# VH-VL binders against q6p0a1: the designs that were tried, part 3

Target 1, 160 residues: q6p0a1
Amino acid sequence: TQPHAGQPMDSTSVGGGLQEPEAPEVMFELLWAGLELDVMGQLHIQDEELASTHPGRRLRLLLQHHVPSDLEGTEQWLQQLQDLRKGPPLSTWDFEHLLLTGLSCVYRLHAASEAEERGRWAQVFALLAQETLWDLCKGFCPQDRPPSLGSWASILDPFP
Below, E stands for the ipSAE of ESMFold2; O stands for the ipSAE of OpenDDE; V2 stands for 0.75 times the mean of E and O plus 0.25 times the DockQ between their complexes.

## First folded at step 1 (VH-VL)

Design s8 (framework fv_masavibart)
Fold by ESMFold2-Fast, scan of step 1:
Structure s8 (fold): chain C 160 residues (1-160), chain A 120 residues (1-120), chain B 110 residues (1-110)
Amino acid sequence: as target 1 above (160 residues)
Amino acid sequence: QVQLVESGGGVVQPGRSLRLSCAASGFTFSSYGMYWVRQAPGKGLEWVAVISYDGRNKYYADSVKGRFTISRDNSKNTLYLQMNSLRTEDTAVYYCARGLTYYSGSFDYWGQGTLVTVSS
Amino acid sequence: QSALTQPASVSGSPGQSITISCTGTSSDVGRYNYVSWYQQHPGKAPKLMIYDVSNRPSGVSNRFSGSKSGNTASLTISGLQSEDEADYYCSSYTSKSTYVFGGGTKLTVL
């Protein structure tokens, strides 16, 4: 049974380690050095020992079941978020989901070999970043403004 | 000291247009989100529109969406409300207001208002 | 009707405490801590009295306090004075990415 409409999955069942003060060191290791793309383009935890920790198991669940693995799925999820979003702030679960989807886009952008595909991942990442900033600023941000889509593409897709 | 002064109100026939202005002084106008709020005679307050500090983001009440346009000129410290296709139910005193926080809807300073009467 | 429900009127005597309720839904007052209260004297512009549920702006008397429980926000005025006689409005950020006001409460100081 999936969560009811308007209720995201309990963050403690997937991302509990990120919110547990006793586990921040493990979470930093997971996010900084523990992630890679599999052959299907899905983010996964490369170290099975890290994945077997409590926070690792919860992060693995989120990555496998909630973060899209391809461009079409990512664009559909972003559109769904935009259409059904009830305003800031997002729940902790939805915010973590948004951040991990953005991280997945960055990995896919850097792994892409075709310029056109790289550009599309950069555009989706820029839109996800805008949603993140909008949430952090409670709908607007007087001191910050998101970069244009072209600016994001230039930053995330460096000239070789 | 913070001052907001509205102008441009008047009597207008249904279907016509009016543009309201709000002159701001006493604060760094370009650092604040700005709002329009209206009040029909003898009635309560109704939020109309909001514009971000840089003018890039705008939101409207459903009752005015597609008819009203909020804009600002930070070089002139002025907020505008372009009102098209006016209806009798748009008759109200229109206030401009400054946002206190990150657009949570707290309006810390208000102008004195300008009356718009839409009648045939 | 307004999206937020307030009593049409409330009354009290000098020195008393009165409370004005503001009832919304789980998608506005119940969801966000972005409730504000405004005081409006006849013929005057509104004045912000409380923001973000319980915070007072500089210059607002500590006789004014705000709170929230579930879908209902409350404004309490202690030590009621004659100058408190005014209309009071609540407002909230809503799940529609918009802002809504209550219908207003007329406070009469007897």
Scores: ipSAE 0.000, ipTM 0.488, lowest interface PAE 14.3, mean pLDDT 79

## First folded at step 4 (VH-VL; framework fv_masavibart)

Design a1 (at its last look DockQ between E and O 0.27; V2 from the best seeds 0.00; counts 0 for: pae E 13.2 > 2)
Fold by ESMFold2, look of step 4:
Structure a1 (fold): chain C 160 residues (1-160), chain A 121 residues (1-121), chain B 110 residues (1-110)
Amino acid sequence: as target 1 above (160 residues)
Amino acid sequence: QVQLVESGGGVVQPGRSLRLSCAASGFTFSKYAMYWVRQAPGKGLEWVAVIWYDGSNKYYADSVKGRFTISRDNSKNTLYLQMNSLRTEDTAVYYCARHGYTSGSYLFDYWGQGTLVTVSS
Amino acid sequence: QSALTQPASVSGSPGQSITISCTGTSSDVGGYKYVSWYQQHPGKAPKLMIYEVSNRPSGVSNRFSGSKSGNTASLTISGLQSEDEADYYCSSYAGRNTYVFGGGTKLTVL
């Protein structure tokens, strides 16, 4: 699949609302095509043709404007999620945002060259995963036994 | 409004070191990756190095790897190139350039005027 | 030696159109890879003319256009003017943290 003519999509040509997420099958197809982390710290869709579709443009907008691009922004989002623990389950939009932010942490962990930076990204990823489990458990889990990633600690260790 | 000004070029003997600087203004320097690109006299452009916006990642052309170090000081809006173990083939005009980001593309949207490095005995 | 192949020179008369080619491989020019073009007058820094194959930055004349077919990108200059006389370079990201330029094309306006 190769484009023959026309302009690549950019942020100025993407419009419309973000109130309704795409069907999960479409989102999985876009993620399967692959993402990459550029030198500016932004995630983008590798496949230009998929990126120019309506669901591809939506994902690009989410990655560019709603998924934090650095550790400070990711930590701020994590704090907001922790402040909302006692509320209702996250909206589909916020849950998608949480998952994409977690995915971003994995890419940044992989790209980090310093052990201290890798450790910070790994810790933030672990806390985002904990928030994900907590949100999925709202209304279903015993409140005196919160979900844990304890059995997954070796998976999150940057030095396995 | 975007402005890049290189300095630190000069004439040096092989095996010596030089440090180039690039002063940036007219944009939020800490949000942009930066490049060094060089051009030998009468020759084409050659990419030398790139540094990510926060300095976390650095990449080099094979011809300079292990001898050159790119760095930045975001508090001073300055990009650097430390050039060690200089060789005569490093003789070139050295440009700093800004990474132009739009849709994940990789390009050099603004360039400085360049600084000449001459390596001769 | 450059990683991308450009003709060493091209020429045209004022008012004509000319095209400069930039040929690479599927790993740098082909497929979904982006190509950019730079103009360099003697003694001056390069200037970005085209990015993402076919887009013009603000302030670049619409006489400059870009396209790509297969592993070859093209820069077309219509309505050729004397000030267009310069060297032109294509560039791409070739993966593996490698950035490449073409060897350059000298445009002469007759």
Scores: ipSAE 0.006, ipTM 0.518, lowest interface PAE 13.2, mean pLDDT 78
Fold by OpenDDE, look of step 4:
Structure a1 (fold): chain C 160 residues (1-160), chain A 121 residues (1-121), chain B 110 residues (1-110)
Amino acid sequence: as target 1 above (160 residues)
Amino acid sequence: QVQLVESGGGVVQPGRSLRLSCAASGFTFSKYAMYWVRQAPGKGLEWVAVIWYDGSNKYYADSVKGRFTISRDNSKNTLYLQMNSLRTEDTAVYYCARHGYTSGSYLFDYWGQGTLVTVSS
Amino acid sequence: QSALTQPASVSGSPGQSITISCTGTSSDVGGYKYVSWYQQHPGKAPKLMIYEVSNRPSGVSNRFSGSKSGNTASLTISGLQSEDEADYYCSSYAGRNTYVFGGGTKLTVL
């Protein structure tokens, strides 16, 4: 049985082992080194040496089991984020998850062979960016509304 | 048992079109990426195209890009290769192959027996 | 993409051990662990013999083994038998969802 690209494990159950991001600098190096999207829709760390490190293994687990591998899963995560919009700022873990999901969208957008799929990924990415902005400005945004990225989202018009 | 059976091969003239099919059985077809790989007579193997398990993404070898279209019908457990603007250099046995993904490994774990496409004037 | 380099042919006597090499670059064999070997008898489909450099699928004889050093992968067949006479192809992931094959090696059992 091909390991299904990790169904988003319910964020509630895998609470134990994926500690909060330790060494953000290493995470940056891992991401900067680049990811690769395979034909099964799974993101991999390109540098195997980095991937073998503790932070690399953690990132691998996040990419495989927590970051959605399909559009539907990503949309579900987006919905959860939207539901959390009126709540307190996201935890460090949730925020990391949001950022990694956004990054995942970028890779998938770029890899998409069909214009429709590309457009859908672009839209979801834009919405995730909006949620990121919303989270970052919690408690600081006028009238509890973040600035709209609408003008920028138009640049991501999937249908040139 | 996993089985892949290619069909649709034949003799065609240059510039013509041909559609190949690969019937899959013995596994959940919709969970696997599928490949077309070809082998010219007396030559080695060359990957031609890949399609994701859900059909969302497709990739092609440069040699066939713009001329060939890979597709699948998961409800029929069938893989297709539409070949347009055929050239003499497209003459080959065409294999469908299942992309095996085990523990992060890339491999072609099952192959069909192939179907011969001959492009000749 | 340039094909991986294999010897055109190798030969051995029954009971002997032979090795087939597959040489690539740092962008394929040298850069990835995703090296596979396939056996192909005349008029037959390729059969997976080794994956991820050294792993055997179920049903493949333990006489087949794989290794890698630098940019060269190797298939070793021990205790050579007449049924081992076939063409052997190496394959490597080459990044960006692409694969590269070797030119193939004809194994003759003398």
Scores: ipSAE 0.361, ipTM 0.787, lowest interface PAE 1.7, mean pLDDT 87
ESMFold2 (binder alone), look of step 4: mean pLDDT 91; pTM 0.919

Design a2 (at its last look DockQ between E and O 0.45; V2 from the best seeds 0.00; counts 0 for: pae E 10.2 > 2)
Fold by OpenDDE, look of step 4:
Structure a2 (fold): chain C 160 residues (1-160), chain A 121 residues (1-121), chain B 110 residues (1-110)
Amino acid sequence: as target 1 above (160 residues)
Amino acid sequence: QVQLVESGGGVVQPGRSLRLSCAASGFTFSKYAMYWVRQAPGKGLEWVAVIWYDGSNKYYADSVKGRFTISRDNSKNTLYLQMNSLRTEDTAVYYCARHGYTSDSYLFDYWGQGTLVTVSS
Amino acid sequence: QSALTQPASVSGSPGQSITISCTGTSSDVGGRKYVSWYQQHPGKAPKLMIYEVSNRPSGVSNRFSGSKSGNTASLTISGLQSEDEADYYCSSYAGSNTYVFGGGTKLTVL
C-alpha cells in the first residue's frame, strides 16, 4: 500500500517523537540544503546524510505526516489558521507547521505543470503568508484588524 | 494480481498522430504515478513521460516534450499517451510502468508487455 | 541526461557468479540510493530484480544481489542458470522527477 500522502495526523496522536524544534540551526541547514518534490507529491530532504540525523528524521516526519501534500489539505489547514486569528499567538509547533506548509506551497507552485494548478498554489501561499503576518503581529496590530498584504499579493498573480 | 496492458500501437507515417492506452488492474490505480517508457528496436530503455497519481502534474522527456501528452482516467483505470507529430525516431515498443513507491523507494515495479509503434514513410 | 554506463555483454557458465556494473555520476548513482535493476527476456516486459541498490522484491531469487561503491552499482548473479540469459538494465533516480537508464547488458549463459 503506497503510504497515503500524510493525512494530517490528528495533532493529538503524534506522540513524544515530534517535539518542538530543539536545534533551530540544524533545521535551517536542512531547509537551506533544499527539498525535493517527488512524483507522488511527497517532499524529501535532498541531502541523505542530513536526512539521517535526528533533526532530519524529525523534519521528514513533519513533511510526510503533518504538512499537507495536496491543495485541499493545505486549504483546510489555512482555514484552521484563519479560525485561530482571534486566539493567542500560535504555538511554536503550529508556527513551524505554518512555515513548512508555506515552503511546501512554494515547491509545489514551482513544480506545477499546469497554469491553473500554479495559480491555486500561489493563492494559497499568499494567504498563508498573510496568516503568518497576522500571527506575528498579534497584540500589536493596529485597530485589531488583520494585516493585509494588499498589493503584494498581486505579485503572486498566477496568470502573468 | 497487478496487470498492465498496452494497446493502440501500429504503423503510422511521419507527422501523424497516435494514441496509446494502458489498462490497469489488480491495484488501486488512482494511488500510483504512472510512466511511459519506450524501447527502440535493439536499443535500451528510455523514459518518456510521467503523470502523478491524481493527474495534477505531468513531466516529459525532452525528446517528446511539446509533441506527446500523457493523461489518465482514474475512473476507468486507464493511462493514455497522445503522440502527435510523430517522427521515425519515435519508433519503439512503448511500455506503461507503475511507479512503485514506498516511503523511500523510486522504482518501476510493474510493466506492461508493451505496444509497438512504427513510424515509417 | 546521459545513459548510465553498462558493459554491452557478459557471459558465464552454469553455476558461476557474474557481475554487471552500472556507472553513473555523483548526481545519480553516486548521490542517491535509488538504483534499480531490471531483467528483460526477448519479447518480454522488463522485470524488477533489485531496488534501492540491494533490495529484492518478493519472488526474486536470492541468487540476485546488488551493491554500490562510489558511482558504480553492481548486480551479481550467483549460481548462474540458463534462465538467467537476458538483458539487464540498471536505472537511477536522477532528481527532478527524472530517471536515467543504463544502456543494457546482454548476459549469455554458456
Scores: ipSAE 0.407, ipTM 0.793, lowest interface PAE 1.4, mean pLDDT 87
Fold by ESMFold2, look of step 4:
Structure a2 (fold): chain C 160 residues (1-160), chain A 121 residues (1-121), chain B 110 residues (1-110)
Amino acid sequence: as target 1 above (160 residues)
Amino acid sequence: QVQLVESGGGVVQPGRSLRLSCAASGFTFSKYAMYWVRQAPGKGLEWVAVIWYDGSNKYYADSVKGRFTISRDNSKNTLYLQMNSLRTEDTAVYYCARHGYTSDSYLFDYWGQGTLVTVSS
Amino acid sequence: QSALTQPASVSGSPGQSITISCTGTSSDVGGRKYVSWYQQHPGKAPKLMIYEVSNRPSGVSNRFSGSKSGNTASLTISGLQSEDEADYYCSSYAGSNTYVFGGGTKLTVL
């Protein structure tokens, strides 16, 4: 167990313990167990036993407080990611946030009843997926040309 | 104080239409999902429909699907139920109810007093 | 008919304890879904009594308690009083944005 940092956190009390990501295998198990949107537009874990574990409670807090639940919030996060393209790779926490936001878009796309809303969520999801691919290949992809979802060859090719 | 007031009930013939309203006050209406629940005379409660907080999604019981439309006007704090092709089986008191916000729970935390719809020949 | 099964009636004497059952399936009550309970007096709207299986809203007496085991949720009322005479309904989220009620239980205080 390591000593706590000496400076006050800027996060809310609910979000202050979220900086340490869980192992990917644990996150996969939680996501595989299933999420659902409630009628308030919030994602939550269906399995109460898994939801009550420390990783489950952490995921719930991330979904409720840090993953955008509407289109405007998601678009603002996407703009921030695009501004960071030329910087260092995202922290593991920010990358986890990106993946969870993309997953949220899939659930909202699937839940949307109006064709225009489905189209907007699909567009945002595609752009988030592109940012995910860009971050995964920083240093290996041409930085002036992000990868696309339809061009698997650009990720599989040797550089450039 | 949360308050829900239904209106628009009455007596109609089968095959006709009727529109119910539910006036909401005492809370930020646009942040809450809303429900219609009905109760036939002398019978139990039956869920009818739900609409999400922003109106983006609507779901219906199988018994009313294709005939009823739930809607909301968040600028007027009002929930609606458009009931088309009414049947005698639709005779009931219709309640509007608010989705209670709690983590991982689904509940009807506030109810109106209801409005009676009678469908008879 | 409702997807949740409740007894049609129960009765008890003042001061006694009674339990109302609500039986569903592994897809609702028996699944990892929460259960809520509602009290309805004649001519009145339902009132939320229990949410998240066992929690009470503000203003609900601690004589009301809830539990769940397997596919069955239970509402227990201790210290029965004449004003407890009412109809009681359980409700559960049934997945896929659908909701179910029990058929209702008439509680008679003898």
Scores: ipSAE 0.006, ipTM 0.562, lowest interface PAE 10.2, mean pLDDT 79
ESMFold2 (binder alone), look of step 4: mean pLDDT 90; pTM 0.918

Design a3 (at its last look DockQ between E and O 0.10; V2 from the best seeds 0.00; counts 0 for: pae E 13.4 > 2, placed apart)
Fold by ESMFold2, look of step 4:
Structure a3 (fold): chain C 160 residues (1-160), chain A 119 residues (1-119), chain B 110 residues (1-110)
Amino acid sequence: as target 1 above (160 residues)
Amino acid sequence: QVQLVESGGGVVQPGRSLRLSCAASGFTFSKYAMYWVRQAPGKGLEWVAVIWYDGSNKYYADSVKGRFTISRDNSKNTLYLQMNSLRTEDTAVYYCARHGYSGYLFDYWGQGTLVTVSS
Amino acid sequence: QSALTQPASVSGSPGQSITISCTGTSSDVGGYKYVSWYQQHPGKAPKLMIYEVSNRPSGVSNRFSGSKSGNTASLTISGLQSEDEADYYCSSYAGSNTYVFGGGTKLTVL
């Protein structure tokens, strides 16, 4: 349906103003400054000054409320992406969401101490990467031969 | 299997200090973040502090920030809480608790140690 | 002081089902946030009953179940028994390295 011009934002609305992605170079600057994973698996921006900027506050809200912080939520969203595989390419906002979720998996993979946990995060990351390649390839790749991570995905398997 | 045993509680006067210990066994202590949670007599549970698995990050409830210090010695499988400038409202049973594997807040608890702050 | 709202008490007769609510905000209970539930008998340490909203750890009866809708998590105890009489707490990560408990609910088995 069509957006309604002039509707005021709800004062209690979480995620207001998140629809417009940052310029890629701003996002890279924030990520280069560093994220860290807290004990609950929540990512946050290490640099408090950057975290307080408008782009930093937007990223914090995305990480807090729109990027899954656990395996169950990530797997649930992966299922939704797989269901959307035949649809149009993701919006820029949804694609940013996908990339941040993939990045979250990398941090959790590196933070995991047990091989079983590493293996589960690595598998989810590989599947998210495949969905990312699929979405990038829409309109450019044959629909009957989806992109594959092939040998790269086998490298992400947990070691015994 | 998993065991957490607190010690070091007692009766102290306001303004004094006390150090709590939590001895851990039955798991690889250095892989887990650890918590202190307290409960005033007849009251509910209150989170006090958390320390990351390697001791690199520490966070505190506002009610204890600046007065309490959480620490760990992974070579001794021991968690600590240094409590300075104690107040009567710090009177509670203090529990150590383990951070869960997949994001539980508190999957295993010790028996608790009582701290009483009174004159 | 708690940041999550629980009823102060709930009662039920043996064999009934009861539900304890835990209401917060989108910053602690809503969305993808995990909620956990703890049972505490008098003079005992809390025991984890439910984690990740709805999962039971080993050794917890299947009479205990958890769910979440919007900003409210719920613990349901079916087939209520005398041993279920205890205090129950919900807990969540509230962001900004802050952890919260509910105020607790005293369950009385009539």
Scores: ipSAE 0.008, ipTM 0.491, lowest interface PAE 13.4, mean pLDDT 79
Fold by OpenDDE, look of step 4:
Structure a3 (fold): chain C 160 residues (1-160), chain A 119 residues (1-119), chain B 110 residues (1-110)
Amino acid sequence: as target 1 above (160 residues)
Amino acid sequence: QVQLVESGGGVVQPGRSLRLSCAASGFTFSKYAMYWVRQAPGKGLEWVAVIWYDGSNKYYADSVKGRFTISRDNSKNTLYLQMNSLRTEDTAVYYCARHGYSGYLFDYWGQGTLVTVSS
Amino acid sequence: QSALTQPASVSGSPGQSITISCTGTSSDVGGYKYVSWYQQHPGKAPKLMIYEVSNRPSGVSNRFSGSKSGNTASLTISGLQSEDEADYYCSSYAGSNTYVFGGGTKLTVL
């Protein structure tokens, strides 16, 4: 029985409030304060006071609707990033989404009970880090060579 | 078809213990978080406890914390609720419920088992 | 945790549309998309009617719909039928792996 992929919530209803981050310092505070994983693997802001702020509400929406909650969704997002690799630098929003997805992998990696699952999250995290480096290096990479995070990243690249 | 069947309910005195069971069938039990929800006679629904699919994490309502223990045996497709230090206010129909993958929802419920705590 | 606030009872005539409200806080209904509605007939187990505010499970009539505004979720039943007479409960994720139910609403079909 295929997991019924929840119909993609029509992105139109969530779109009105997700403006670009206006207060990056507040976002830092929110992330620094910590997140929590629930029984469904969703990330939530631990500090409810911070979560009730405008930046906090925005982050909550991102975590609930845009940051993938499973490995498959994260891998799909990674594939999209790889497809964009030859394009222009990511928008501020896409870059933020990339960073939040990477952060989510760290939490999920830590929470994973099975070695195989931990390995997969670690691999995806390493690849997202690589994509982050690609984006930051756009237009500045020496000799048009892809940036490398080192030998450990190559060991964690099982993606064909 | 998904089925959940609760058992182990009965009449007990305050301070005693009781263990409830929920037999699951019709789905891969080990892939789903499971819940206990109770309903006092003529009252509303109250969340009691949750257990992760592999039993690694457990959470409880404040009303039962320290007294109740949720557990599962995935090899037997069975959910348990150990209830210690029972109180009269614990009198309720106890339901086991499955957590669906589409967000935080109780998508399937058992028929419940009645627990009566009385002197 | 305090139960979500629902009206104790609502009533309507066959064919009418009724709405049941469920009011919480920014820490539950207002903070999360994970709002569900359940129908319970006397002596029966609850049945899932709506999940994630507005989604219907398979087999649930399209007469049932859900919405949310601020800290208030709403269940609307259109074309009211005698079989809709039941208790209705809302639920929400409340953070920190906790869940909260509404107090329930008794729907009477006149």
Scores: ipSAE 0.042, ipTM 0.640, lowest interface PAE 4.2, mean pLDDT 85
ESMFold2 (binder alone), look of step 4: mean pLDDT 92; pTM 0.933

